VHH binders against Uncharacterized HTH-type transcriptional regulator MJ0568. Designs and how they scored, part 5

Target 1, 125 residues: Uncharacterized HTH-type transcriptional regulator MJ0568, of Methanocaldococcus jannaschii (q57988)
Amino acid sequence: MSQSIEDYLERIYLFIKENNRPIKTTELAKLLNIKPSAVTNMAKKLHRLGYVNYEPYIGITLTEKGIEEAKKILDKHKTIKIFLVEFLGLDEKTASEEACKLEHALSDEILERLKIFMEKFKDKV
Key: E = the ipSAE of ESMFold2; O = the ipSAE of OpenDDE; V2 = 0.75 times the mean of E and O plus 0.25 times the DockQ between their complexes.

## First folded at step 1 (VHH)

Design d9 (framework vhh_7yz9_2; at its last look DockQ between E and O 0.01; V2 from the best seeds 0.00; counts 0 for: pae O 6.6 > 2, unsure alone 63.6 < 65, placed apart)
Fold by ESMFold2-Fast, scan of step 1:
Formats: sequence, C-alpha cells, structure tokens
Structure d9 (fold): chain B 125 residues (1-125), chain A 122 residues (1-122)
Amino acid sequence: as target 1 above (125 residues)
Amino acid sequence: QWQLVESGGGLVQAGGSLRLSCTASGTIFSYYAMGWYRQTAGNEREWVAFITRGGSTTYADSVKGRFTISRDNAKNTVYLQMNSLKPEDTAVYYCAAESLYTFEGYDSMDYWGQGTPVTVSS
C-alpha cells in the first residue's frame, strides 16, 4: 500500500502527542511499514513544504503549519468515522479502515457539508 | 520511460537573468510535485525551489526573492526564472519530479533530469 503526506503528518502528530519527543525515521518507517530511506526522502519533502523540522540524528517534529494540517486531517478522519458508525451503522473496525481510505479523497467542502448534515440530524436518528 | 529534459542554461553576467525549463514525458506530469536542485563540483545536491501539484511554492533562503518557480500543466513543463544572478549561483541545475507518496518496498518514486549547466561571471 501507499502512504500519502497526510498519513505521515497524522502518524507523526499522534506519536509526538503520546511520547512527547521527536519521532526517529526508523520508528516512523516501522509504523508505516516502509523503508527508512523512503521516510528520509519524504521527511525532506515535508520539510520543504513547511510541515516538519527534520534533523538526521534527532528525528522529525511538526512545525506550527504541520500541526494545523495534522489536526485538520485527524478531524476529517473522525468526522468520516462518526458518519459511518452513527449514520450508516458500520462497526468501529470497518468504519476506521474506510475512513483512512476516504480521508484522502474528500474535499474540505464535502467535509463541512457532512458536519452540517450530522449536526442537523444528530438527534433524529 | 519517464523523462525530464532541462533547457535554458548557459553563460550569463552577474545581475543577469536566465529561465530554465523542464519538460516531462512518459507519464502524467500533473500528479507530481516538481523541484529544482543545483550542484557544484565536490558538493552535495542542494534544493533550490519546489512547487506542489496545486501550485504552492517554497524556496531556499539563498534564492528567495530572486528565483521564481512555476508550472504549466498543459505543456507538462516546470520553469525556474532566475533573476539578479550572482557568481555563487554557478552550478549544474537539476529538475526533479517528486512523488508525495511512498510505497512498500521502494526507496522513492522520484525522477531526475540529467542537469543543465549555469555559469555566472563576475
């Protein structure tokens, strides 16, 4: 399977939240099931995009921009998962797996419309 | 299969301008982020400018305000407009098509051009 920059930002954010330290390239490679060299190449691209700070012997941390983007991605995942579970009746595991696939395809406009729809109908279902 | 062809390099006096072009062939150019890099003899390749599929740009501090990266998706071409050139900008310039995805078992899905030399005289 492939990993997008959104997958990287989400995984980095969650790791740092739990461990309160930079994530090493080898640790991220293990979490994403990819080669350490692939992580290093992507970390450089993410640094150029302004999303991460990358220091070869210390590891990867998020910039303010990266934190904002990661939170947006996680909010998108959460919104999709809630919709799938609460409105479509899917189990937690299936909903989580599908949300991971859909979060990369959904536009911000569709996400906002979903949130409005769910809030409007939260107590009706 | 995938090929990047750079053009526009050459000799220029300090304070002058050059426009580098890089045309992609073989696959869908618009799916890739595009970058420009440069290398001087004996040194590692240095990042210069980067443009995402959506057109967002970033620049190395050494070129910010002087260089502009742009892309024309209809022509499968990325450009580097270099203004106010300095002798220290002398290098071989490389175009790269860079995947913003990683895949199991692969080091990268990036493609590189062969490079175009730029010499800036004092």
Scores: ipSAE 0.230, ipTM 0.644, lowest interface PAE 4.3, mean pLDDT 85
Fold by OpenDDE, look of step 2:
Structure d9 (fold): chain B 125 residues (1-125), chain A 122 residues (1-122)
Amino acid sequence: as target 1 above (125 residues)
Amino acid sequence: QWQLVESGGGLVQAGGSLRLSCTASGTIFSYYAMGWYRQTAGNEREWVAFITRGGSTTYADSVKGRFTISRDNAKNTVYLQMNSLKPEDTAVYYCAAESLYTFEGYDSMDYWGQGTPVTVSS
């Protein structure tokens, strides 16, 4: 899965959880700091791929498939960020920025091992 | 083993204020995102507020502008400041924590307190 797709799914998921409604393309564009037209094109693509439901004038929602993928991405982001902050001593901002990059490259296997490591050594930091 | 203990519930008149506290013990508090939920008899638990590890907050529409969630990592405590209380805010309020290694959303928490009752009279 492309980084762009994952970023969209993650942002959509967070918005919906916070607001309990579909996200408008203009809202998503603002959040991602991109043109609304680009969001519309991606929404259509994500819809075709089965990750979202896109309805013009209503907005974007996640399918079960989309929710599942978004959760995975967010889990990676969260775990990586916490690791960088708590174990490596990075500030929150830098950690978040790095996590946003690393979450797309980290395999599920490595994520699991990282979690195990963090759990094992959490009392030592 | 991690525990959450709520406090601060009680009776209050409509328009009044109440501050709930939830103190965690048994693990590193800063590793958890925290939330408040409420439940009335016979109904499902309702999400009220959420605060991330970094302090970002989000609220249910029904409490926006009236409730404030905050955390003090030094005290292992999360707070819910409830202002302009209404009778419909009457419920048992539960503190919840999201684990370090999971992200299931605001409606899926890993640890729960025993609850503290809040009654708002008209």
Scores: ipSAE 0.016, ipTM 0.290, lowest interface PAE 6.6, mean pLDDT 87
Fold by ESMFold2, look of step 2:
Structure d9 (fold): chain B 125 residues (1-125), chain A 122 residues (1-122)
Amino acid sequence: as target 1 above (125 residues)
Amino acid sequence: QWQLVESGGGLVQAGGSLRLSCTASGTIFSYYAMGWYRQTAGNEREWVAFITRGGSTTYADSVKGRFTISRDNAKNTVYLQMNSLKPEDTAVYYCAAESLYTFEGYDSMDYWGQGTPVTVSS
């Protein structure tokens, strides 16, 4: 399957949060199940976009911009998952899987409207 | 099958301007982000400018404020406007079509032009 810029930022963020160190290109390649050369090429693109710091042999870290983007993606996933579980009655596993699919398609405006709806009707669930 | 062809290179005096063009033949130009790179003999290729599918731009520090990248998706063309040129800008300039996705089991699907030489004399 495909791995978007958002998938990269999310995985890098979570790794660094858990391990408190840069992620090596070989480690990220294993996590994404892709070739290390593809990770290196994408890391250079993410650097040019201002999302990561990349040093060969040391690894990849997020810039402030990259952290902000990763947090937005994670917040979107969490919001969608909560909606699917609490408002639509899906089990947690199914909701997580569907949230992953939806988070890349949902606009920021619709996400905010969804949050407002959930807050307004939270007592009804 | 698709190819990238650069044009617009040449000789120019310091302080002058050039506009490079890169035209894609083939399918789905709008699928790709586009970049400009440059290279001198014996050195690694250096990134210069990048433009996303949606038109957001980024630049290397060495060219910021002097160079402008743009794209015309209807003409399958990306441009590099180079102003206030310096002798250090002398290089062969390459355009690239760059995928912002990776695929399990595949190498990067990036494509490169053959290059157009630019010489900036004092």
Scores: ipSAE 0.018, ipTM 0.542, lowest interface PAE 6.1, mean pLDDT 85
ESMFold2 (binder alone), look of step 2: mean pLDDT 79; pTM 0.801

Design e1 (framework vhh_podentamig1)
Fold by ESMFold2-Fast, scan of step 1:
Structure e1 (fold): chain B 125 residues (1-125), chain A 120 residues (1-120)
Amino acid sequence: as target 1 above (125 residues)
Amino acid sequence: EVQLVESGGGLVQPGRSLTLSCAASGSIFSINAYGWYRQAPGKQRELVAAISGGSTLYADSVKGRFTISRDNAKNSIYLQMNSLRPEDTALYYCAADYESWYGPDTYDYWGQGTQVTVSS
C-alpha cells in the first residue's frame, strides 16, 4: 500500500492509543500538516478500503483491518529502531528518525529476518 | 491507560514450580507482545521470556524450565516456572505492548512486579 495511506493509519492509531478517543479531521490535518479537506478525502478513501470508520461530528476510528495494518507499520518502526540502537550503536533520536524513513520500504521478509537475527545474537555479547 | 497486574509470586523451595500471571486492563486495542522480566537486588533488569505472534523467546538461564503462554480472551499471560533455583530469586515484571515485537526493554507498559523467592 502507498506510503500516504500508511502514514494516515499510523497517525490515527497513535492518536487513539494516546487519547482513547476518535480523532477529528482537523486534528489529523494538524498532525500531518495538511488541509482538513485533504484529510476528509483520504478518510473517505480509507473507509471504502475498509481501514476506517468515518462519522461526521464524531471523527475517525480504525476498523480491525486498519488496526492490524497500523500495528504492522509500527512493528516495523520498533524493530528497525531497536536494531539501529542495540546493534549499530545509534542514539535513540537518530534511530527513531531513520526508522520512520525505512519503515515504509522494508518487506515483511526482511523484517522477520532482522528479528531472527537480533534474537540469535542478543546472547552473544 | 493500560495497567498490568502480576500475581502468583511467593516463597518456594528449590526444585518446585510456580505459575505467574499477568492481567492487562484499560487496553484500547488487543495487546500483541508480552514479556516477563526480572530484577534481583543490585542487578540490571533482564528479559526472562517473551511472546509475540506465535513466537517465543527465552533467556538461556531459563530455557527448558520456563514456559510463557497467553490467553487472548482474558488479555493475560502466564509464566510457568519449573525446577526453580535460588538464582531465580527476583522481582518479576510483566511488560506489554500493542505492537508485535521481539527485542530488549522497549515495551510501553509495565507492571509493578511480583516477588519470587527460591530458598531452602
Scores: ipSAE 0.012, ipTM 0.389, lowest interface PAE 8.8, mean pLDDT 83

Design e10 (framework vhh_podentamig1)
Fold by ESMFold2-Fast, scan of step 1:
Structure e10 (fold): chain B 125 residues (1-125), chain A 120 residues (1-120)
Amino acid sequence: as target 1 above (125 residues)
Amino acid sequence: EVQLVESGGGLVQPGRSLTLSCAASGFTFSNYAYGWYRQAPGKQRELVAAITYGSTLYADSVKGRFTISRDNAKNSIYLQMNSLRPEDTALYYCVKEDYLTGFPYEMDYWGQGTQVTVSS
């Protein structure tokens, strides 16, 4: 199991939206089931890439760039899940699990074409 | 924060052309996909054309006659409508895709629209 940059950004975004505060390194480590040292190393990398603001003792917040990237991966998850449930008839749990696998592999172009396809056919299903 | 303003509609004879414009403000235009919907009297709203980050899609009824385009520098999208037919008479809406909510099912915002009437 490898935690990608996308997994970190998605989880940080969801936490901040839910709790309206920075996430601490130890909190993120618990949520991702990894060591705090791994989170600290990734937080420093994400800071260098411009995705997060990281302050020891305070925690981690997302930059505008980080929010944008987190929203993109969440949008991929949502779109895939909707397609699997509404067009392929999968149950919600199975669809969510499959969406988690596919969200990191699906290109932005294919995602957008899928959205347009579903919009064209939403009144035909 | 999201503002989409349609223009360019009007009364036109069959076989003529119109160009619709949609001016956007309040967000980073280049980060989103856009579409044109229309609603004729007594009918459901339908997707006419859409433009993503590099691809276009058209309804079968307008394919080959309509062309959608975007100008990121001007924060605008356009619908060039050629060879107009009475069946194209409708209120035309510009819509913004949202990354988070998902274009097909969570689209909640519609502009006021611009009326296109094709008659002799």
Scores: ipSAE 0.000, ipTM 0.099, lowest interface PAE 17.8, mean pLDDT 76

Design e2 (framework vhh_podentamig1)
Fold by ESMFold2-Fast, scan of step 1:
Structure e2 (fold): chain B 125 residues (1-125), chain A 120 residues (1-120)
Amino acid sequence: as target 1 above (125 residues)
Amino acid sequence: EVQLVESGGGLVQPGRSLTLSCAASGFTFSDYAYGWYRQAPGKQRELVAAITSGSTLYADSVKGRFTISRDNAKNSIYLQMNSLRPEDTALYYCATEYFDSSGYLEPDYWGQGTQVTVSS
């Protein structure tokens, strides 16, 4: 999955969780700092891929497949951020920004090993 | 190439019904949303009805009178227009969204339109 697709899914998921409604293309464009036409093009592609329901004039929601993928991306973000803050001593903002970069490059195997490591050493730090 | 061909328009008296059809080709029909738009002389094009895989939307002016439907096996969408009024007179367009499999395009795929005239 490309980084841009993952960024779209993550942002859509967070918006819907917070606002309990579909996200409009103009709202997503503002959140991602891009043009509305770019969002419309990506929403159509995500619809074709089965990640979103794109209803003209209503907005964008996630399918079950989209929710599952967004949760995986967010879980990677959370795990990396916790590691950077609690084990490496980075501030929350820096850790969040770094986690955003790393979440797309980290394999599921490394993520799982990192979780086990942190659980094992929580009493040591 | 993506093509949309509308049919079913004509001249009818107020209170009558018409069914418009739109035949689509050149892409995987079931993956896309479709809409019916209309343009009256001197007015901008407006959305009349839209359909996705599981949802429909109607303009307030036609809600309760018009019904949009799709037939994925026939690669077609339909607009059933009941209780037609003179103000429904317009050129009716079918439109869809399409993505180039090699990249992202912002498609503007419209049919040629079919004229609906409600008079007398």
Scores: ipSAE 0.000, ipTM 0.132, lowest interface PAE 14.8, mean pLDDT 77

Design e3 (framework vhh_podentamig1; at its last look DockQ between E and O 0.62; V2 from the best seeds 0.00; counts 0 for: pae E 4.8 > 2, unsure alone 57.0 < 65, grease 32.9 > 24.2, SAP .897 > .668)
Fold by ESMFold2, look of step 2:
Structure e3 (fold): chain B 125 residues (1-125), chain A 119 residues (1-119)
Amino acid sequence: as target 1 above (125 residues)
Amino acid sequence: EVQLVESGGGLVQPGRSLTLSCAASGSIFSIYDYGWYRQAPGKQRELVAAISYGSTLYADSVKGRFTISRDNAKNSIYLQMNSLRPEDTALYYCAKDLGWYEESLYDYWGQGTQVTVSS
């Protein structure tokens, strides 16, 4: 697929949190910069995997499983982004792009250790 | 998964003090924002106090009377409530936001602890 499952879940979560309604497949396609047909195919896959509720024409919402997975991915993204900006001095745009790449590889254990490190040294930067 | 458990509520007389505690199931790390909200009967939930990396924020109705703080060693956020008034009667909730870059849209909520201020 053109984007990872993680990118879909994160975008769906953020949209629904901001707008308090299902995200339409056309809206998600615009946010992800892909064709609507790719979003429809992924929505069906995410539904089969238990991450989303999908109704054609109404849109996409997250199941409890989908919400928890999206929160984990968001936490990884924000933790890495803050590290890159505050500790390594990257600009916001570059840090966000790099965080998107790194979040998919980062284990939950390493995320926790990174947070502990950042907390210990927050006043040193 | 983050769990937030509030405690320290109760029945108190006007003018007295209470300390609310919010125990997090995981570390409270400075990179996250935490807040206390309250909901009085028949009213919408409202922000009471928030603590973030480098700053605190208070509702006008509690400024000078309430203090938010955190203790990383105990994975806890506190709300010290002094000079309590009957209008402070509410269900008090602890909440967590994952970052300070975005608008504060809290991702996690506790179940709440009741504070009742009555003679």
Scores: ipSAE 0.080, ipTM 0.474, lowest interface PAE 4.8, mean pLDDT 84
Fold by ESMFold2-Fast, scan of step 1:
Order: structure tokens, then sequence, then C-alpha cells
Structure e3 (fold): chain B 125 residues (1-125), chain A 119 residues (1-119)
């Protein structure tokens, strides 16, 4: 999945979780710092891919598939951030910024191996 | 991918104790923050207690009475509830914190376990 698609799904998920309502295309555009037309085009693409429900004039919500994908991306972010802080000694801010960049590049296989490694060796670091 | 299953609730008289447990599956337990929430009929869910690597957090209403703990080897978190009061009556849920570089939200909810405190 492209980084852009993942960024959209994460931000839509977080907004809906916080506000308990669909996100408007103009709201999402502000949050992602992009043009509303770019959001509309991406929302239509995500709708065709089965990740969102897009209702013109109402807004965007996630399908079950979209929720599952957003949660996976957030889980990757958390895992990477914790690894960088706890095992490599990075400060919270630097770790969060690096995790944001890395979360789109790591495969599920590598992520799971990292989690197992952290569980096995967390008390030894 | 991760499932949370709560247990340990029941009917109990005021002043008694209960221990709730939450079993996590499908995810590595030790690196995540977990919390207990509760919801009474007609009310919104409220945070009761949370646990991270080296710290705990409690709602003012339960401080000194409830204790949250975890056993990473068993992928479980616990809520020890002492000196129970009628106002503690609620459906209790456990949740996992996903994290985000700007905010953290609890997202993985279980089915809940009912705690009823009445004479």
Amino acid sequence: as target 1 above (125 residues)
Amino acid sequence: EVQLVESGGGLVQPGRSLTLSCAASGSIFSIYDYGWYRQAPGKQRELVAAISYGSTLYADSVKGRFTISRDNAKNSIYLQMNSLRPEDTALYYCAKDLGWYEESLYDYWGQGTQVTVSS
C-alpha cells in the first residue's frame, strides 16, 4: 500500500475516533495540509478499494477493512517508537518522528520479529 | 488482530472485593499501554485505570481502592477492586492503547464483564 493511502487511513481513523462523526473533505485537507481536490480524488480511490464510505456532501467514514488497515499502521508506529525509545535510547520526539517515516516501510514479518525480539530482551537492555 | 477478553465480574455486596482479568491475544503485550474503562447504563465510558511500562494512572473515584497490574508472560492485565461501592456498578472493559506521534487512543475493546454492587 502507498504511503499516501496509509496516511489518509490513519488520519481518518483518528478523527472519527475522537469526534464520533464522518470527516469532511475540507477538514481532512486541513489536517493533511493538502488541497480539498486532492482529498476528494483520494476518497474516491479509497472508496473503490473498499477502505471508505464516501458520501458527497456528508463526508468520509471507514469500512471494516479500512479500520483494520488503519489499526495495523498505528500499531507499527507504536511498536517502532517504543523500540527506538526503550532499546536505542532516543528521546520521545525524535522517536515519534522516525517512527512516522518508518511505519510505511516495514513489512508485517519484520514488525512481528521486532515485537518478539523486544519481548525477549526488554529486561536485558 | 488483537482480541481482549474480560472476566471476573459478578454480583457482590458493598465493601467486598473483586479481581477482573483481561487476556490479550494476537499481539505482543509488554510494549503496549492498557487500560480499564467502565460504562453504566445511559452513561458514556470512563477511564478507571491505566498501566504502562513503569507507571499507573487511576481515576479520582477509585484512587486508593483499585489497583491495576499486568503479567506480560501470561498476556494479561488485572484490576483488583477493593471496598466496592454501589456507584462502581457497571460493565467493565479493557482496552489497548495504539499510540500516534501526536495522540494516543484506546482502541481494542473486549466484550466487557458486568460488576454489580448491591445489597
Scores: ipSAE 0.013, ipTM 0.365, lowest interface PAE 6.4, mean pLDDT 79
Fold by OpenDDE, look of step 2:
Structure e3 (fold): chain B 125 residues (1-125), chain A 119 residues (1-119)
Amino acid sequence: as target 1 above (125 residues)
Amino acid sequence: EVQLVESGGGLVQPGRSLTLSCAASGSIFSIYDYGWYRQAPGKQRELVAAISYGSTLYADSVKGRFTISRDNAKNSIYLQMNSLRPEDTALYYCAKDLGWYEESLYDYWGQGTQVTVSS
């Protein structure tokens, strides 16, 4: 899965959780700092791929498939961020920014191993 | 997918204690935020207690009476409730958070366990 797709799913998920409604293309465009037309194109693509439901004038929602993928990405983000902050001493902002990059490259296997590592050594840092 | 299953609820008299358990599918880790919420009839769901990486949080109404804890070996989260009051009567939910917001947006919820405090 492309980084772009993952970013979309993540943002959509967070928005819906916070606002309990579909996200408008213009709202998503603002969050991603891209043109609304680009969002529309991606929304159509994500819909075709089965990750979102896209209805013009209504907005974008996540399918079960989309929710599952978004949660995976968020799990990676959170794990990486906590590692960077608590283990490496990064500030929250820098850690979050870095986590946003690393979450797309980290495999599930490494993620689990990182969690185990953190659990084992959390009291030693 | 994570599944959370609450247990331990029941009917108790005021002043008594009760321990709720939340069994999580898969391994639980300290890096995740877990929480207990409750919802009484006609009221909004409210945070009761949360456990985060290295910290805990409690609602003012339960401070000093309730304790949240986790046991990774048992893949479980617990809520020890002491000195129970009738106003503690509610459906209690276990939750797990995957978000990165300062304010927790829990992503997984259990089905809830009923706690009733009555004479």
Scores: ipSAE 0.228, ipTM 0.592, lowest interface PAE 1.9, mean pLDDT 89
ESMFold2 (binder alone), look of step 2: mean pLDDT 76; pTM 0.765

Design e4 (framework vhh_podentamig1)
Fold by ESMFold2-Fast, scan of step 1:
Structure e4 (fold): chain B 125 residues (1-125), chain A 122 residues (1-122)
Amino acid sequence: as target 1 above (125 residues)
Amino acid sequence: EVQLVESGGGLVQPGRSLTLSCAASGFTFSSYPYGWYRQAPGKQRELVAAITGGDTLYADSVKGRFTISRDNAKNSIYLQMNSLRPEDTALYYCAAEVYGSRFYDEEAYDYWGQGTQVTVSS
């Protein structure tokens, strides 16, 4: 999955979880710091891929497939953040900011190895 | 620096096939979205096909006739064009998106080739 698609799914999921409603094109554009036309184009693509429900002028919601993919992306964020806080001693704010940068760059293999490493060495730091 | 070089264009009769190639250099080839665009005289440049990982999309006018693919080992993108029509006559461009969170926006593609001419006539 491209970083662009991952950013959209993650932001849509978090917004809906927080606000309990569809996200508007203009709201998503502000959150991602892009123009509304770019959001509309991406929403149409995500709809064709089966990740979102998109109704012009109403907003965007996630399908079950979209929710599943967004949760995977967020799991990467949480795993990286936990590693940075618990094993490297970073504060939560710094760790969260770094995790946002790294979550799109790390492969599933690296994340799995990281989880195994943390489990093996937990309570020994 | 990123460089894209198209090849494979030419004059072809209606109903025939043609394969366009785009050779990429200067970056990690498999990391970026790629697209094929075309522009006929007096018309806007339009997206023909795009590929990102295992995801592809096609313009309605070419769906079922054209196939976009990539070969990571050869750092190349291809456009297989079947059942060509006079309306497919255009200058065809290869493009790569290196920055941005947009895929369909022409302005989101950071690098463009110089284009290869495809002419479909008897």
Scores: ipSAE 0.000, ipTM 0.096, lowest interface PAE 17.1, mean pLDDT 76

Design e5 (framework vhh_podentamig1)
Fold by ESMFold2-Fast, scan of step 1:
Structure e5 (fold): chain B 125 residues (1-125), chain A 119 residues (1-119)
Amino acid sequence: as target 1 above (125 residues)
Amino acid sequence: EVQLVESGGGLVQPGRSLTLSCAASGYIFSEYAYGWYRQAPGKQRELVAAISSGYTLYADSVKGRFTISRDNAKNSIYLQMNSLRPEDTALYYCARGPLYDYSTEWAYWGQGTQVTVSS
């Protein structure tokens, strides 16, 4: 999966979770800071890959497959951010920005190992 | 969406063994870490054991007595509980990541299976 696809799935999921409705092409374009035509092209690609349902004029929703992938991406983001803040002492803004970049580079194996490591070594009081 | 279903609980005498099973459904079983948590009446949930693709972790209270395992072909997680004690009495939950923060919305929980250890 490309970084671009991961960014789209993450943003679509977060919007739908917060607003409980499909995201419009123009709304997604604004969130990603790109042109609406680029969103339309990507939505068609994501539809072909089985990640989204796309209805012109209504917007984009995630399939079950898309929801699972988006949750996995967001889980990577949260895991990296927590590691950077709690273990490396970075401030939340810097950690969030770095996590956004790093979430596309980490394998699921490394993510799982980081989770187990952090659970084992969190403060026990 | 993801679903976790626990089974294998029951009433056993101290010193006996039980095996708990967790059947997971969802898109990609093998890419996630899984854990067993337990909650006794009046207590908060605590991590019992966790398993990822390369690591296992156990709470000090169960270390040497419990063994966690997974079967990716069957989308299942198991907890083998030996030398059971009355203190092990609790509702046991299967969970899918993240294990470092069990309160997070990214952690998915099963309904739980009751284990009671008493004479």
Scores: ipSAE 0.000, ipTM 0.120, lowest interface PAE 18.4, mean pLDDT 77

Design e6 (framework vhh_podentamig1)
Fold by ESMFold2-Fast, scan of step 1:
Structure e6 (fold): chain B 125 residues (1-125), chain A 120 residues (1-120)
Amino acid sequence: as target 1 above (125 residues)
Amino acid sequence: EVQLVESGGGLVQPGRSLTLSCAASGSIFSTYAYGWYRQAPGKQRELVAAIYGGSTLYADSVKGRFTISRDNAKNSIYLQMNSLRPEDTALYYCAAHKPYTLSYRDYDYWGQGTQVTVSS
């Protein structure tokens, strides 16, 4: 999956989790700092791919497939961030920025090995 | 949230095979990482094999002899154990590793274990 699609799914998921309602096209445009027309075009694409429900004038919600994908991306982010802070000693801001970059490039195999490594050594300093 | 139940253990002679099964109940089966661990008397619990998506990981001691697999439709995880050796004797555990939560906590679930004994 492309980085832009992953960014859209993450932002939509976080908004709906926080606000318990669909996100409007104009709201998502402001969050992503892009034009509303770009969001509308992407929403239609995500709808065709099965990730979102899109209702004009109501807004965008995630399908079960979209929720699963967004959670997977967020899980990668959190895992990488925890590793960078707790095991490599990076500050919170730097770790968050690096995790955002790595979450789109990191394979599931490396993520799983990282989780296993952290589980074995979480109490060892 | 997730319950794991192992089966398939038993007594076998060296060189034979066993298949362990782990039945998982819960709502987010395919997004979990699953592993088989073992603990022999007087030793630490150790990872034998793990699976997440298309990725697998094996301990050096079992690589080439054991195969981990899963059936998402049946919510089941399997460990195919070939060419068993006396040193494979241990209590075998199935584990599920839930994705990290937003709260920075690790959550995992463990089965009760199934005994595998390899002896003449």
Scores: ipSAE 0.000, ipTM 0.114, lowest interface PAE 15.6, mean pLDDT 78

Design e7 (framework vhh_podentamig1)
Fold by ESMFold2-Fast, scan of step 1:
Structure e7 (fold): chain B 125 residues (1-125), chain A 123 residues (1-123)
Amino acid sequence: as target 1 above (125 residues)
Amino acid sequence: EVQLVESGGGLVQPGRSLTLSCAASGFIFSYYTYGWYRQAPGKQRELVAAISSGSTLYADSVKGRFTISRDNAKNSIYLQMNSLRPEDTALYYCTADFGLETYYSEPDEYDYWGQGTQVTVSS
């Protein structure tokens, strides 16, 4: 999955979580700092892929599949951030910024191995 | 405005039943996992039960006695409490977190909390 698709799903998820309503294309465009036409085109693509429901004049919501995918990206972010803070001693702000960069580059396999490593290392100390 | 409002608490004798309700407003109700937590005087908050679109979760202390349910049409969550014990005396909180699975929500990760409703079990 492309970074752009992952960014859209994550931003849509967080907006709905915070606001308890569909996100409008103009609102998502502002959050992503892109043109509304780009959001409309991506929303149509995400709809075809089964990740979102897109209703003109109402906005964008996530399907069950979309929620699952967004949560995977957020879990990856959280895991990386915890590693950077607790194991490497980075401050929360720096760790969050680095996790945002790494969350799109790390495979599920590497993420799982990181979790196992963190469990083993904490037990050793 | 987003809020959770609990009701149904009160004073009951041991062995009796009580039903708590939680009215959720401002939510896209079906996208949230809901839960009930309780806090007894001088103790930490503990999870009682949680419900998502596909699953339920119960604390060992209440399993078999309490039942959590949701009514998506009424935007409400319920906790049916049977065989109440003095140890169940606590302030009960309704909680909400965005998600489809109970396993994705840790106790301290719930986004929204109600004000609580008092349940007192005494003879």
Scores: ipSAE 0.000, ipTM 0.173, lowest interface PAE 13.9, mean pLDDT 78

